# Designs tried in a protein design chat: VHH binders against NADH dehydrogenase [ubiquinone] 1 alpha subcomplex subunit 10, mitochondrial (ND-42). Part 28

Target 1, 347 residues: NADH dehydrogenase [ubiquinone] 1 alpha subcomplex subunit 10, mitochondrial (ND-42), of Drosophila melanogaster (Fruit fly) (p91929)
Amino acid sequence: TKKYSVFNAIFDKTSKRFDENSKVICVEGPIAAGKSKFAKELAEELDMEYYPAVDLDLIYINSYGYDMRKLDPQLPPSCRSYDVRNFCLDPSHDLAAQFQIRMYMLRYSQYIDALQHVLSTGQGVVLERSPYSDFVFMEAMFRQGYLSRGARSVYNELRQNTIGELLKPHLVIYLDLPVDAVKKQIKARNVDYEVQSKVFSDAYLSDLEQLYKQQYLKDISTHAELLIYDWTAGGETEVVVEDIERIDFNQFEADIHNKKMLDWRFPLEAEWCEARIKYCHEKPDLMNYFNVPRFDVPELVRSADDGKVWRDVWFNAPGMKYRPGYNADMGDEGLLTKTKIGINQGI
Below, E stands for the ipSAE of ESMFold2; O stands for the ipSAE of OpenDDE; V2 stands for 0.75 times the mean of E and O plus 0.25 times the DockQ between their complexes.

## First folded at step 13 (VHH; framework vhh_7mjh_2)

Design q4 (from z6 with Y52H; at its last look DockQ between E and O 0.65; V2 from the best seeds 0.00; counts 0 for: unsure alone 63.0 < 65)
Fold by ESMFold2, look of step 13:
Structure q4 (fold): chain B 347 residues (1-347), chain A 125 residues (1-125)
Amino acid sequence: as target 1 above (347 residues)
Amino acid sequence: EVQLVESGGGLVQPGGSLRLSCAASGFTVSSNYMSWVRQAPGKGLEWIGRIHSGGSTWYNPSLKSLVTISRDNSKNTLYLQMNSLRAEDTATYYCARDYTVEFPHDMGWTYFDSWGQGTTVTVSS
C-alpha cells in the first residue's frame, strides 16, 4: 500500500505541473505580417510566456551592453560581423551562409529555452517562428543564389543532426498574406535597410510562401494542430483564442493511428523527467551537436590563423576577459578571484 | 615545439578492427580538445570526432557506431578505436589539436592548429 503512494509522488512530479495550457505555440508567416503584435497579444490572453523573434544582437551585444561589432576593424574579414542589415543590403556576401546557419542556431537555442520553461513551470509558450520552419529561409536564399550548393549541404547536415532532439510544437498558427500585401507592409514599416533591399522581390517572397505552405505547413500538420488565417488586413486575437479553446489536443487518445502530439506522449513519468533533465540541464550538449565541422565549403571555414586572431580580439574586448560579474574594468567589485574565458577551457 | 605522431595504421580486412595512437608533445592532451580527422585518397578531409578537455567525446554522426576516442593522460596519448571497418574507411588518419568556439560567443566554429603526419589505414580483402 505505502509503496504505491511513494510511487505516485515520484512519477507525478512533471505531470502535475502540466495543465491544458502547457503548450508550445509557434506563430509563423511572412515578413511584416504582424507576427510580433499578434504573438505578444496571444501570449497575454493565454497567460503564456512570449518568445520574440531572434536576431544577431543575441550574440553581438554582450552582458555589459558592449557591441562586439565594434571589433570588426581588428578582425580578419572572415571573422567580421554580419547581421540582418548586412543581408538585406548585400545578400551575395560570403558571410550570408554563416548568417543563415547562425539564425538556425539561435532559433534552436531559443526553442530549448522555451521547452525548459514548459517542462519546469507548466506555463505554455508562444514563439515567433521556430527551428522547424527555419529551412524555409535557407531554401529561399538558395533559390535566389545567395547560398552555394555546398552551404546548403552544410545547413541540411546540421539540421539533420539537431532537429530530432527537440519536441515539435502542439500548435502552429500561420498568418497568411499575399506577396503584394507583404510588400506594402514592408514599405509601411519603413525600416530603411528593408525598404532599400532587393531581397524582398516577388520571386523571393513567392518562394517563401510556397516553401511554407507546400513543405513546412504540410509536414508539421501531421504532428501539430494547425490554424491558418488571412491576415491581409490584420485580425482579432480574441477570435484566434476562441478557435484555440475549441481544439482537442488529446484526440490521439481515441485513435491509435493518430500521429498528433507524438513527441508529447510519454507513457512513464520517468520519461517526462528525462525530457525535463535534457532541456533544463543538457543545453550545452544539445548545442554541441552543431559542432560537426565540414572542410569543403570555403565561406564556412576559418583558418587557424584567423581563429587565433579572433580569440585574442574577442576575449580581450570590454567585458569579455573574465566571466560576467568578474570584470573590474566594467565596474564589478568585491572580486575574490579572476576567472578568464578561454577557447576549449572552462572558468 | 608542439608535435603529434600518429601510429597503428596498416592493412585490415573488411569487418576488422584497428586501434590508432597519437603521441603528443609540447602540450598536455587532457587540457585541450583533441580531434581525429581522415582523408580518403583523392577526397577531402572528414572529421571523425573529438574528446573535450573534460573527457566527454563527440562524433561525426555518420561514424558514431564505428569509432571510439579515448586518451591516456599518463602517456599524453590520444587513441582512435575503429570497428567493423569497410572499404570506404581506407584513408590517412590524422590527430589534431582542436579549438572549438562554443555557443553563445560565436556559432560553433572549429579550428585545428596542429596536425600529425598521419597514419595510413587500408581496408581491403
Scores: ipSAE 0.684, ipTM 0.877, lowest interface PAE 1.4, mean pLDDT 87
Fold by OpenDDE, look of step 13:
Parts: C-alpha cells; structure tokens; sequence
Structure q4 (fold): chain B 347 residues (1-347), chain A 125 residues (1-125)
C-alpha cells in the first residue's frame, strides 16, 4: 500500500503544492449506504481531509451551540425551521422546497471549502455527496409530488447559475445498493423519523437509483473518474484504495478534446492562483448567486411582515447579535482589540 | 415615513436605453440593500438586480450584461441603467428596499418591505 504523503502548503506557488493525492473525491450512493463510514475511512487511508454530509444543523446551530430551532414557537409558520427530520415526517409540507434548496446551498458551500482546502494545502479531500448530485434528490422529490413545478424551476435556475463556478471532482465513488438493501439498512440503523417516514417508498428509492445511475453518474463520468462498487454487504476500503492507485489521472492532460479532468488543467501558474483566490476569498460572492428572488413560487416567498418578525427574533437570539467572537454576553473576550466591527446585520 | 419614488420612465425605441431614478425618503439608501424589480404586462414580477449597503452590485444573470445599478448617497437616490432595450423590456419598473439574509445566517431569503409606485417604460418603434 503506497503511503500517500500529503504535502503541506509550500509557499507561494499553488501548483507546487499539488501531488498525486491532491484530489477531490466524492462518495455517492443511496440513503443508508454506509457512505459516512466509508468516506471517513477512505480519507484516513489516503491522508485526506474528510468532509461529512451536510445537514441543516449547520444553519440552525449557531457558533455558540444555540439551536435556533428553539425559536420556532415565536416565528410565523412560513419562517419556522424545516430540516431532514421534518422532511421525513412531513414531506408534503410547504417548506420542503426550501429545505432542498438549502441542502444544495450547503453542499455548494462545503464544496467551495473543500476546493479552498486542496488549493491552499495540496491535501486531497473526501466528501460525502456533492452539489453535483444534489439534483437527484430534487428530482425524486418532484416525482413524488413533494415539490411543485415552480420550486423545481427555481432549483434548476439556481443550479444553472452556480454549478459552473466549481471545479468538478477528480473521482466519484458510487456505493451501489439495491432498493431492498437500502430499505433494510434504513430499518437497521433505526432512526425514528426515517423508519416511520413514508418518504422512503419503493418508488422514491427507485427514482433515486435511476437518477443517480442514468443521469448523474453518466454525466459526471465525462469529467471525473468513476468507481462503482456493490456495497450491499459492505466492502473493504483497502480494495478501493488499491483501485484508486491504479488510476492515472494525468493520462488525459495532452488531449484537448477529452473532458476528463478538464477543470484541473491549469497550464499557467497564474490560473492556479486565480482559482485559489476565487475559492479562498470570493466565497461570499459565489454564495450571492443564490440570492435571486423569484416571485412566482408562493412557497418560496416570504412576506414582509413575516420576514420582519423572523429577523427580530432570529438576530436577538443568544449569540446572534454580533458576528461570532463578538458577543460579550456569550463570553467572547478581547472585543476591544478586534479591528472589525462585529455587528451581525444578517444583511 | 418610508417613501420611494421612481422616475424616468417613458417611450424608448428598440435598441435604446433607459435611465431610471428612485428617490428615497425616510431612510438612508446607502445603509440598505436596494433592488430594482419590473413587471411586464400580463406577467409576474422579475428581479433585475440589487446594490448592497457596501456598494457591491448583483444582477439577474439573464440581464447582467445590460444592467447597471448605482446610487448617489448625497441625493439618497438609486439608479437603474439598462441598455439595448427590446420590446420584451416593456414593463413597470419598481425600486424596493431589499432585505436579504446572507449565508450562513439564512439561505438567501429576500423580502421587500417598501416599494415605489413604479415608473413605466414602453419599448416600441
């Protein structure tokens, strides 16, 4: 087993930081496939940074550990929290559309962080899922009637406006499980809101499988390397590592017509630097691509009145008055020495 | 009292330009996000773009190449410049005070609490 050495960030040239392990790997598969365990192990074996699956805790739990969902009783219904648990229990809720869009945004944000990491340090990354596969969930939800046509339109517009700003993964690993196995695993892991959920029907799970295999994997394989494993009975991470080691990621470098690894072909150092700057310093700008108001989808519109109430409640919550590190009431210190105004305007 | 008053609308020939103004009172434009929105006859509202309190601008991707939003702080006025107009750009144009919660505090929720009465632009030969 070739010891994968992660080279630390070497000085000013981004390209010099890159080695054979400077890769973006995305682990994909159906629900309850064991992606978390596998991805973590893979990251460890390859000495890469691990990025776990995103969830709405990233939004609802602030930096001080306060769960903003506690504020729901004070909020209008349209402004209340809606996370994966809520979706599992009530998938037809009007907030399901917002939920899915938020999931995409979180995956998008995480992926930017991952790109920042690899470009800044040269250390590869392993992610659970990616923004590229997120549409699988949106489409499945739509097919099951959990999203309106309007919501789908909004999602697609957002995807179109954002996905092209990213560098596609080097490698996608798909853990394949049949629907029956997925159902079995859902039962086995015994998460209450999942086991009781009507979401995980044969139809929904079949749609996920179809969308993954016939659309996502087909499309992404034009750029990324693809490894598919039958993971019904689990698998050995070492075997996957061996397979990864056999891949020549540079074999397409000279072929200008081949789309594989195209996003990672930087002939000039300046282009590397530009990419690094983009993901290190321009993340807020990238995230602003999501701020395109639509008025034609009622479930995605917040009234001014509701918005005002939400804002008042949200930004007066513990730890929310100021930016993280600037809340004296939460025990933050050294505020006088900090050069930036820490007012959390939320706008 | 918060008030927004748009002006500058009228008849424009295809290929021409519009320059609209939005005079604000009761609040400071430079301290807020401000957006332009339009509504074509028989159609829904369409977001054009916004200017942040910090001065940065963001536009609807479908209109980005043709739109410039600016402001004059001394006049507390918002401006919209749009070039190469087509018949499809015929609409009533509104300015609005924009509340957008940025990531990660929220997921890009935008609401508008104050609107002008609008100014109509007709693009016709």
Amino acid sequence: as target 1 above (347 residues)
Amino acid sequence: EVQLVESGGGLVQPGGSLRLSCAASGFTVSSNYMSWVRQAPGKGLEWIGRIHSGGSTWYNPSLKSLVTISRDNSKNTLYLQMNSLRAEDTATYYCARDYTVEFPHDMGWTYFDSWGQGTTVTVSS
Scores: ipSAE 0.742, ipTM 0.886, lowest interface PAE 0.6, mean pLDDT 92
ESMFold2 (binder alone), look of step 13: mean pLDDT 78; pTM 0.789

Design q5 (from z6 with Y52T M107L; at its last look DockQ between E and O 0.59; V2 from the best seeds 0.66)
Fold by ESMFold2, look of step 13:
Structure q5 (fold): chain B 347 residues (1-347), chain A 125 residues (1-125)
Amino acid sequence: as target 1 above (347 residues)
Amino acid sequence: EVQLVESGGGLVQPGGSLRLSCAASGFTVSSNYMSWVRQAPGKGLEWIGRITSGGSTWYNPSLKSLVTISRDNSKNTLYLQMNSLRAEDTATYYCARDYTVEFPHDLGWTYFDSWGQGTTVTVSS
C-alpha cells in the first residue's frame, strides 16, 4: 500500500508517483457472479484500493448513521425513497427512472473518488463496475418496459454530458456466467427481494448479457485492456494476477497509431497536474454536469410544492440540520453557524 | 412576497444581440440559485442555465456558446446576454428562483419555486 504524506505532496510531481501498479481496474459481470470476492482478493494481491459496488445506502444512511428512509411517511410520494429492494419488488414504479439515474450518479461519484486516489497517491484501484458500463442496466430496464422513452432520453443526455469528463479504465475484467448459472446463484444467495423478484427473468438477464458483450465490452476494449473469464464455477485470483502481470500497458509507446490508454497519455507534467486538480478539487463541478433540468418527462419532474416539503423534512432530520460535527441533536459540541447544509437559498 | 419581473424583450433581426433583465424583490438574488428558462411558441420549456449563489454559471450544453448569465447584486437583478440570435430563439424568456439539490443529498434534483411572467423575444427579418 503506497502512503501519501503532506511532505511528499509538497515536493513530488504527479507523474513521479506513478508506477506499473498505478492502474484503474474495473470488474464487471452479471449479478451474483462473485465479483465482490474476486475484486477484493484482486485488490489485495495487487496492493490496490478496493471500491465495492455502489448502492443507495450511500445516500440514505447519513454521516451519523441515521437512515433517511425513515422519513418516507412525512414525504410526498414523489419524494419517497426507492432503492434496489423497491426496484426488485416493484420495477414499474414511477421512481424507477430516478433510481437508475441515481445509480449512474453514484458510480460516477465513486469513480471520481477512485481517480482522485490514483492521482494523489499512485496506488491503483479495483472497482466493482463503473459508470462506463452503467448504461447496460438502463437499456435492459428500458427493453423490459421499466423506463419510458423519455426517461431513456434523459439518461442518455446526462451520460453524454458527463462521461467524457472521466479517464477510462486501464483494464476491464469481465466475469462471464450464462443466464442459467446466474439464476442458480441468485437462488443460492437467498436474498429475499432478489428471489421473489420478477426482474431477474431469462429475458432481462439475457438482455444484460447481450448489452455487456455486444456494446459495452466491444466499445471499452478499444480503450482498455480486456480480460474475460468463464466464472461459472469461480476461479483462482492468482491466475488472473499472472495474466495482468503479462499485459504491457505501455505498448502504445512503440506504436503511435495504437489507441489504447489514450486518456492516460499526458506528455506534459502540467497535464498530469490538471488531471489531479480536476479530480481532487473539482468534484462538485463534475457532479454539477448532471444538473440540467428537463421538463418533459413527468416521472422525473418534482413539483415545487413537493420539493418544499422534501427540503423541510430532509434538512431537519437527525444529523441533517448543520454540517457534520455541529449537530447538537447528535451530541456534537462544535461551533454552530447560521448556514444550513444542502439549502441553496439564504438570508 | 417574492416577485420576479423580466424585461428587455422585443423584435430583433437574425444575427443580433439582446440583454434581458430580471428584477427581483422579496428575496436576495446573491443568496440564491437563479435560472433562465425559455418556451418557444407551441413548445415545452427549455432550461437555459443558472447562476449559483457563489456566482458560478452553468449552461444547457446545447446553448453554452450562445448565452451568458450574470447578475448585479447591488440592483438585485439577473441578466441574460444572448448573441447571434436565430429565428429558433424566438420564445418567451423566464427567470426563476432555482432550488438545485447538490450531490450527495438528492442526486441531480431541481425545482423552481418562483417564476416571472416572462418577456417575449421575436427573431425575424
Scores: ipSAE 0.750, ipTM 0.903, lowest interface PAE 1.1, mean pLDDT 87
Fold by OpenDDE, look of step 13:
Structure q5 (fold): chain B 347 residues (1-347), chain A 125 residues (1-125)
Amino acid sequence: as target 1 above (347 residues)
Amino acid sequence: EVQLVESGGGLVQPGGSLRLSCAASGFTVSSNYMSWVRQAPGKGLEWIGRITSGGSTWYNPSLKSLVTISRDNSKNTLYLQMNSLRAEDTATYYCARDYTVEFPHDLGWTYFDSWGQGTTVTVSS
């Protein structure tokens, strides 16, 4: 990616890259709603970049394809991997809180990448879910007793410190399915750890639905356009495209009191430039907002002893000694010509 | 042996400032992440902020406007400056060596392997 600086902004105006398709679209809905298929098709039809749903593979599988979860037998229990499969199988585990926080972080990170893409290329993006709706899962988990009050507090603090740094989506598409339909779809797709999971109870699924509809969609609709579809029997992406094309995203541009598309109202090119710089070059800083230690939630605290063991195991794993591209043992070449040897010290 | 020794605590009037020092031995401060943490009487530990090995500073959002963390590499010493102190800033202040795993290697795990004994600051009229 070409480095974008304030100096380059004089010649490379961000606003000139924008057209009617320069939009951020988030596809939302309950689990097993068919979001992946729909979002991918939508992106293709609109010639937008597709961002699939995040998962912990993004963390546990390193850039060389090594699955870090293989190291679990060498790690203290508090440092072992915990992904969506683990959650489905054992939702009351102490690592469930960490799992949900990680999911939020991954969604947050992905969303920054998406914003970077739109601002840098002008090409719109379609995301499966967003960091804005992530709290729905946290709250549902909390209601079911899978998260402590303390864990909830930590999550909310992290959200408060981070979510305001993003630009809200232009459009949210909600695929609506009743709880019974969701259960049926979970069964139909026949993922072993999902089908066997006690997580997907009527209570949990109802909580998700209620939180989505009564909190998330209500709140996000103050800024974003909202399309809701009954997706019980599926739907046609073409119909949705037609509906999107009928939306005038600029209709409130002159109304300073209307919050619709407020985050995308940049009267000055300099403001566009600032936004582009922020998401293109300041992502590490944005991600550092998550690094606020809390001591009052035991399940989110790692002991020094465990931490040391974890560090030793984690950074001695295949492909983890050095930054990606600097691991000779993994087949990386040209190390002598590379000016900076990036040692992965975890710090 | 790794050792951290805080100093500079004492009685401060409301509206005053504190300047604390943390002298490190057994390791190099500039090569590590360092954090300040405090504990008020009857309360839990509260993270104040950190300085990275690269020299960047990060602060607790609740304290950001009043806090400055710095270091003197030649003295292998960490500093905490806090201004406009209130009674609620009464606490024992600790420095700690900070191990934080940054994204994308992991999702921001932090643990502290070494602590000082702490220095107490009392804000009172």
Scores: ipSAE 0.734, ipTM 0.882, lowest interface PAE 0.7, mean pLDDT 92
ESMFold2 (binder alone), look of step 13: mean pLDDT 81; pTM 0.819
ESMFold2, look of step 16: ipSAE 0.656; ipTM 0.863
ESMFold2 (binder alone), look of step 16: mean pLDDT 81; pTM 0.815
OpenDDE, look of step 16: ipSAE 0.702; ipTM 0.871

Design q6 (from z6 with Y52T V101I; at its last look DockQ between E and O 0.58; V2 from the best seeds 0.65)
Fold by OpenDDE, look of step 13:
Structure q6 (fold): chain B 347 residues (1-347), chain A 125 residues (1-125)
Amino acid sequence: as target 1 above (347 residues)
Amino acid sequence: EVQLVESGGGLVQPGGSLRLSCAASGFTVSSNYMSWVRQAPGKGLEWIGRITSGGSTWYNPSLKSLVTISRDNSKNTLYLQMNSLRAEDTATYYCARDYTIEFPHDMGWTYFDSWGQGTTVTVSS
């Protein structure tokens, strides 16, 4: 991908790539609502890029397809993998806090990629969930006793330090299902670790619903357009497309007091350029906002001894010694012609 | 043997500045991530900031405006500068070798394998 710089902005104006479909759309709703199917269809119909829901596979499966979770027997308990399956099966585990923070980080990272895509190509994006709604899960977990007060504090600090760096979505689509319908759908899709999980209690699911409707949707609607659909019996994507087409996303451009689409009001091309540069080239910096160590939450602290063992095991795993494309043992070629020694400087 | 020795602590008046040094031995400062951490009396540890092996600096957002971390590679020494000190900045200040795993290899895990003995700064009129 061609590096975009301020110098190139003279010839490659970001604003010229934008059209009516240059939008960020987030599909939200409870678990098992059918978000994946809907979001994918919506993206196809609108000719937008689809971003599926994030999961810990993005972390545990490396670029060569090796599943790092295989290393768990060699790792201290505090350093072992913990994904959505683990959460469903053992939500009270000490690694639950880390899990939720990781989910937020992954959503955050994905959202940056989505912004990069829109700003670089002009093509709109459809995401399953967003970093903006991630706190719903954290709060629900906290209410159910799966997160400590300390863990909550850490999460909120991370959110506060990161969320403001993003551009809010143009449109949020909420697929609404009552708790009973959600339970039914969970049962119907028959994922073993979900069906047998105590996590999806009425209390937890009700908390999710309440937090989504009374906090997230209320807050995000001050900036984004909001469409809510009863999705108990499913719905037709075409109907939603028609509704989207009726929305005038530019109606508030002249109102400086209205917060609608405020993040997307760039009066100057230079501001567009800055935004593009930010998300195209400064992602590593944005992600560094997560690297604020806390010492007061034991379940989020790794000992030096455990850390050392983890590092030794993790970076000696197949495909982990060097950056992707620089691992000869994994079949990477042309290493001698590559100008940069791709040492995985994970540390 | 890895050793870190902090110096430069003492009594400072409100509005004053501190400049602390951390002399490292047994490893190269410029090849590692280094952090400053402090502990106020009766409080927990608070991370101040770090400098990466590449020379980039990152600070605690709550302290960012007042903190500068630097290093002298020739002296294998880490520095902390803090300005406009207040009473609440009274603490023992520690330097530590910092191991941070960057995204996407992991989720920003940080652990410290080596600490100095600390140097105490008291801010009082």
Scores: ipSAE 0.744, ipTM 0.886, lowest interface PAE 0.7, mean pLDDT 92
Fold by ESMFold2, look of step 13:
Structure q6 (fold): chain B 347 residues (1-347), chain A 125 residues (1-125)
Amino acid sequence: as target 1 above (347 residues)
Amino acid sequence: EVQLVESGGGLVQPGGSLRLSCAASGFTVSSNYMSWVRQAPGKGLEWIGRITSGGSTWYNPSLKSLVTISRDNSKNTLYLQMNSLRAEDTATYYCARDYTIEFPHDMGWTYFDSWGQGTTVTVSS
């Protein structure tokens, strides 16, 4: 009798924080698909927190806004910066392997932050890509000869040792565009290093599409709900919201062989508490799983001499001598004590 | 002058146990990260694990069920306990002073500025 809006059904919070809204949604698709616009709109319509695509500015721009890339002339070649611009213009560079591993680490780090948010507040999250799909890019780069066999092995070992610590998403939304449409959108975006790049060939983009559809989407759909849309001409976010409302995230209760949402099936309150503690307080330990030294992949090894130069340059840069908030050279005041950042400390 | 001296190697039968020692001088073990690394005959170096200055231990995932790292601060000595040894554990074992740079700095790059001479462990019947 009463017309029931999709929006009210999704956000009907009667004081239960872990309810319909408490979901992890990942937006996937090729470059230039319009993921950012869609993901931001979706998050707003669902009253969820938006997590944009990661990039290496997260590493290279310090807390005071200083760009650490300016240090490159003082650094040995093995220690210099390499970001998405460098990859697009020189994908065969020795630092490409480090770049792709850093992208996985950043996505992993962001995903932990998103899990913390859901478990602390009950508010759902919408992420632009995730650590679960990151391997698609590593594998495509390997097929194009941008990564060595050894680097691929290191990446896969890192992923194997880390990915199981996370909780899989509740929903994956894939925005589908054919390769020809992707190439048109890249030119329309007109980002100089993307337009000039040889990376976005038919071969590379086709490999990405194949890896997404034949490996990632196939695998993740056994654990998460999956929605796929032809996004060649864009779409309406409200239609996707309606489709989300029609999803029964509890369908596994009617079928004992259904494995969806397995990571989110906590029978005891203590298990919810353990998950909250893990993602709210144990992030340094989760990130430490990446710290396994290798000696056999040259482009991923740094000599002790190079490491000492890097340490001396990096931790004497503007704003890097003390913890954030304790650097008088950057204008911080009222300091009672301060401790220099040590080489074995995380940011 | 920094020095690291490993000892305690030798011949052990499969399934046996062995404890290696690393005596340090010229620096304080408990104020540093310390690592164990091994090299099997004809193979490259393999990181075993580390103990942090705070006493936390971290292990190569492939080896974590097989080894335990500890230290004795009063003797400035690092230890590696190995159990259930197999023929594939035959190697020269080194201790090293470990400088690990955490993520996001340098993505956890580690360099080892001081190494011991190594002690050889042979596992065979």
Scores: ipSAE 0.594, ipTM 0.835, lowest interface PAE 1.6, mean pLDDT 86
ESMFold2 (binder alone), look of step 13: mean pLDDT 80; pTM 0.804

## First folded at step 14 (VHH; framework vhh_7mjh_2)

Design r1 (from z6 with M107L; at its last look DockQ between E and O 0.66; V2 from the best seeds 0.71)
Fold by ESMFold2, look of step 14:
Structure r1 (fold): chain B 347 residues (1-347), chain A 125 residues (1-125)
Amino acid sequence: as target 1 above (347 residues)
Amino acid sequence: EVQLVESGGGLVQPGGSLRLSCAASGFTVSSNYMSWVRQAPGKGLEWIGRIYSGGSTWYNPSLKSLVTISRDNSKNTLYLQMNSLRAEDTATYYCARDYTVEFPHDLGWTYFDSWGQGTTVTVSS
């Protein structure tokens, strides 16, 4: 029964770390709603880990601080960088589809990290948006003609293959601003590519609001607790904390007809252990669900010639030839450290 | 010269099994990612699965209960085992040298630089 004893020990540690603060909270809302300030304050007040909004710096800034976007002149057009600045200034570009899929993948990856944190430490998390709401942006982009029908099909297939592997949040907090207030906040924020952008039209922002409220919030509220606040003039994080403290997250635990917190109802100790193993140790497998190629959407297919050029340029960039610490071109002494590590640490 | 030659196709009845082979030359199968891809008559290409250089496998979710990819490194040969075949599995089956870059370096991008001529499987009563 050795396998059995190890299993019980893992489960015991998981259960002892969990308390009323072991929750996943997602902060949602339109652009420029003040989500970052609110989410950070909320996480501090609740003693939770804060996960800021993802962006493509997570891909483009390497471990040495080198910005891989500098490689664009050496890359074929299909392989060049494209981030939120590019989208705001040139939303009809072929790379917009890749950009939106990458945003979903980054949100998915971050959410796995957040689940791992909760399940390994017991500390709750506050995230700015989540993979569950990401489709709102894909659909709004499609309605405005920024994504092809084929690209939308690829996105939806990827989402269908991936989203069911996650545990839905315990709580969603939606910071509600009307379109005219959002436009005023974009101007007040005064980010040059946002102010110059034609993306943030009444039509686009109204589509986002409709998709959030009529699809995302409606759907997620069957599985999570939902708090909605008029944030037009901002608000006080302390008021929201008081509202959260009044929620009974276990209210429906015994109700077989209610789906709230269903993902977090583990009637067997083995199910807790399976969840912990999945999110602590199986992230590569979870990310592999994205590695199902499609061949029928040209802007999402990389030719062999372009792919080879990309690999040659990317993996010869400053800091990219070897693992971190072993790049002599960046001043590292990693070869000596590598020899020492191999001798002294066991392989 | 890189060359891939598929074989083992033919006529099978529904519910039957078949093993396809892909003989490789000009490169080492075990040093590369390798994929199987199929094309049903009048349809586009459909990715079946991949074997990584380390020997692990990954499959299209729609097919993973029906197929198994393996290799024999001493023969430099890739295999596709198919079971419980259905009429919709009628297709030309190709093997390909696969270049997939994993997260975070390239988010879901895969390309194939070499393909065989294919072997045809027909599932019919």
Scores: ipSAE 0.637, ipTM 0.855, lowest interface PAE 1.6, mean pLDDT 87
Fold by OpenDDE, look of step 14:
Structure r1 (fold): chain B 347 residues (1-347), chain A 125 residues (1-125)
Amino acid sequence: as target 1 above (347 residues)
Amino acid sequence: EVQLVESGGGLVQPGGSLRLSCAASGFTVSSNYMSWVRQAPGKGLEWIGRIYSGGSTWYNPSLKSLVTISRDNSKNTLYLQMNSLRAEDTATYYCARDYTVEFPHDLGWTYFDSWGQGTTVTVSS
C-alpha cells in the first residue's frame, strides 16, 4: 500500500508543480561571511525551503539527542570523533582526511534531499554551500599539508563517481569578503576553537578565496547563474531578491550550445518523473558510491580490531541498540505493537 | 571458528570467464555482508564488490571488468562470476566478511574481520 501511494505520487505530473520559485539556490562564500543569516533570510523572502550548512553533528548526535562523541574515551584513537572543532585545533591529525570526506558526503546527502524536495513539492530551496564547492576545502587543506596526496586522490575519485548524479544548482550566490575581513569576522564571532586555530592563516584563507573564484565559480557559472556581492559590510537581502527576479532562467532552453540550466532541461514528462524517482527512492543507491572500501590510504583505513571495538561501543550507546523509535531505554513506546523491522547491525 | 575458503582460480585466456567460490563456515553468509577483494602482483588491495544480507549487490565503479556476486544459501557459499577477463584482472582474489555501517548511522565505514586465503587468477594468452 505504501508502494502504491508512492507510485501515485510519482505519476502526478512533476512539471505541473514547477513555477518560477522551483529553483535550487546555493549560497557560497568564505568562512564567517554571514552565509547562514543571509541564506535563511533569502529562503524566507522567496518562500523557499532553507537547508543549513552541514556539520558532523548530523553523525555524532543520534536521533535521541545523545552525543556520540561522549564515547571517545572508550574508542581507539582511529575511531574517535573528529569534527570541525578538532580540525581547527589539530588540522594535521590523521582523521582530517576522513573529516573532509564526511563533509562532502553530508553535503551530497543534503543536496539529494533538497532535490527531492524541489521535485516533489515544487518549492524552491536555498542551501548553505553545496557538494559542488566542497572540493575548495579539500584542495585548501591539501595545499596547507593537512591532507595527503592519497587522501586527495580518494576524495577526487569519490567526487567523480557521485557529483554527476546530481542536478546542478540554478543559481549560485557568492558573498565576497577579502581575507582581512574574514579574519575580522572570525575574531568578532569569537568561537574559541576558531580564534585559537592556526588553520585560518592568510595562506589558507587566500587559498580558499582563490579556489572559490578561480575554479569553483568559474566552472559552475557555465551551468548555473551566478551572483557575486561584496559582503564586507554585509548586504541587503532585498537587493539580492530583486536581482534574482531579473534573471530569466528559461532563456537558454533553445540554445543547445549553452550549458546553463542543462540539467533542468527535460523535454519529456517521463524524464521529470525519472529524476523524481531517482532522488526520492534511489538515495540509498546514490549513497552507496561512498561505500567503497579503500586500502591504499593508511589514514583512511581502520583495522578490524579497532572496528570491532568501535562497533561494540557505538551500537551499545544510548538509543543505538535498535532503530529509532524502538528503543525502550530511551522512552520509546508501543514496542509490542510495532513491527520490529530490525535491530541495528551492531548488536 | 569462522573460516573462508576460496577456490576456482587458475589460468584463463583473455576474453574468458571464471567463477570463483568462497565456502564459509562458522557463520551464515546470508546473514552478513560479504565482499570480494583482489590484489594484483605488486599492487595494493582493491575492493571488487559486496553482497548485502538482503541479497542486493554493489560493485566498485572503477572496475571495467564484468563481475557478478552471488551466493547459495543452502551451501553457505559466496560466488564471483567474472566475464571478459583481461590481463589486468590477474590477481589473487579474496572473500571477506564485510561490516559496513551505512548512512545515516555512519558514512560508509567498512572493516573486514575475516578473510580467506585467496585464490589466484592468471589471465594470459
Scores: ipSAE 0.819, ipTM 0.921, lowest interface PAE 0.7, mean pLDDT 92
ESMFold2 (binder alone), look of step 14: mean pLDDT 81; pTM 0.808

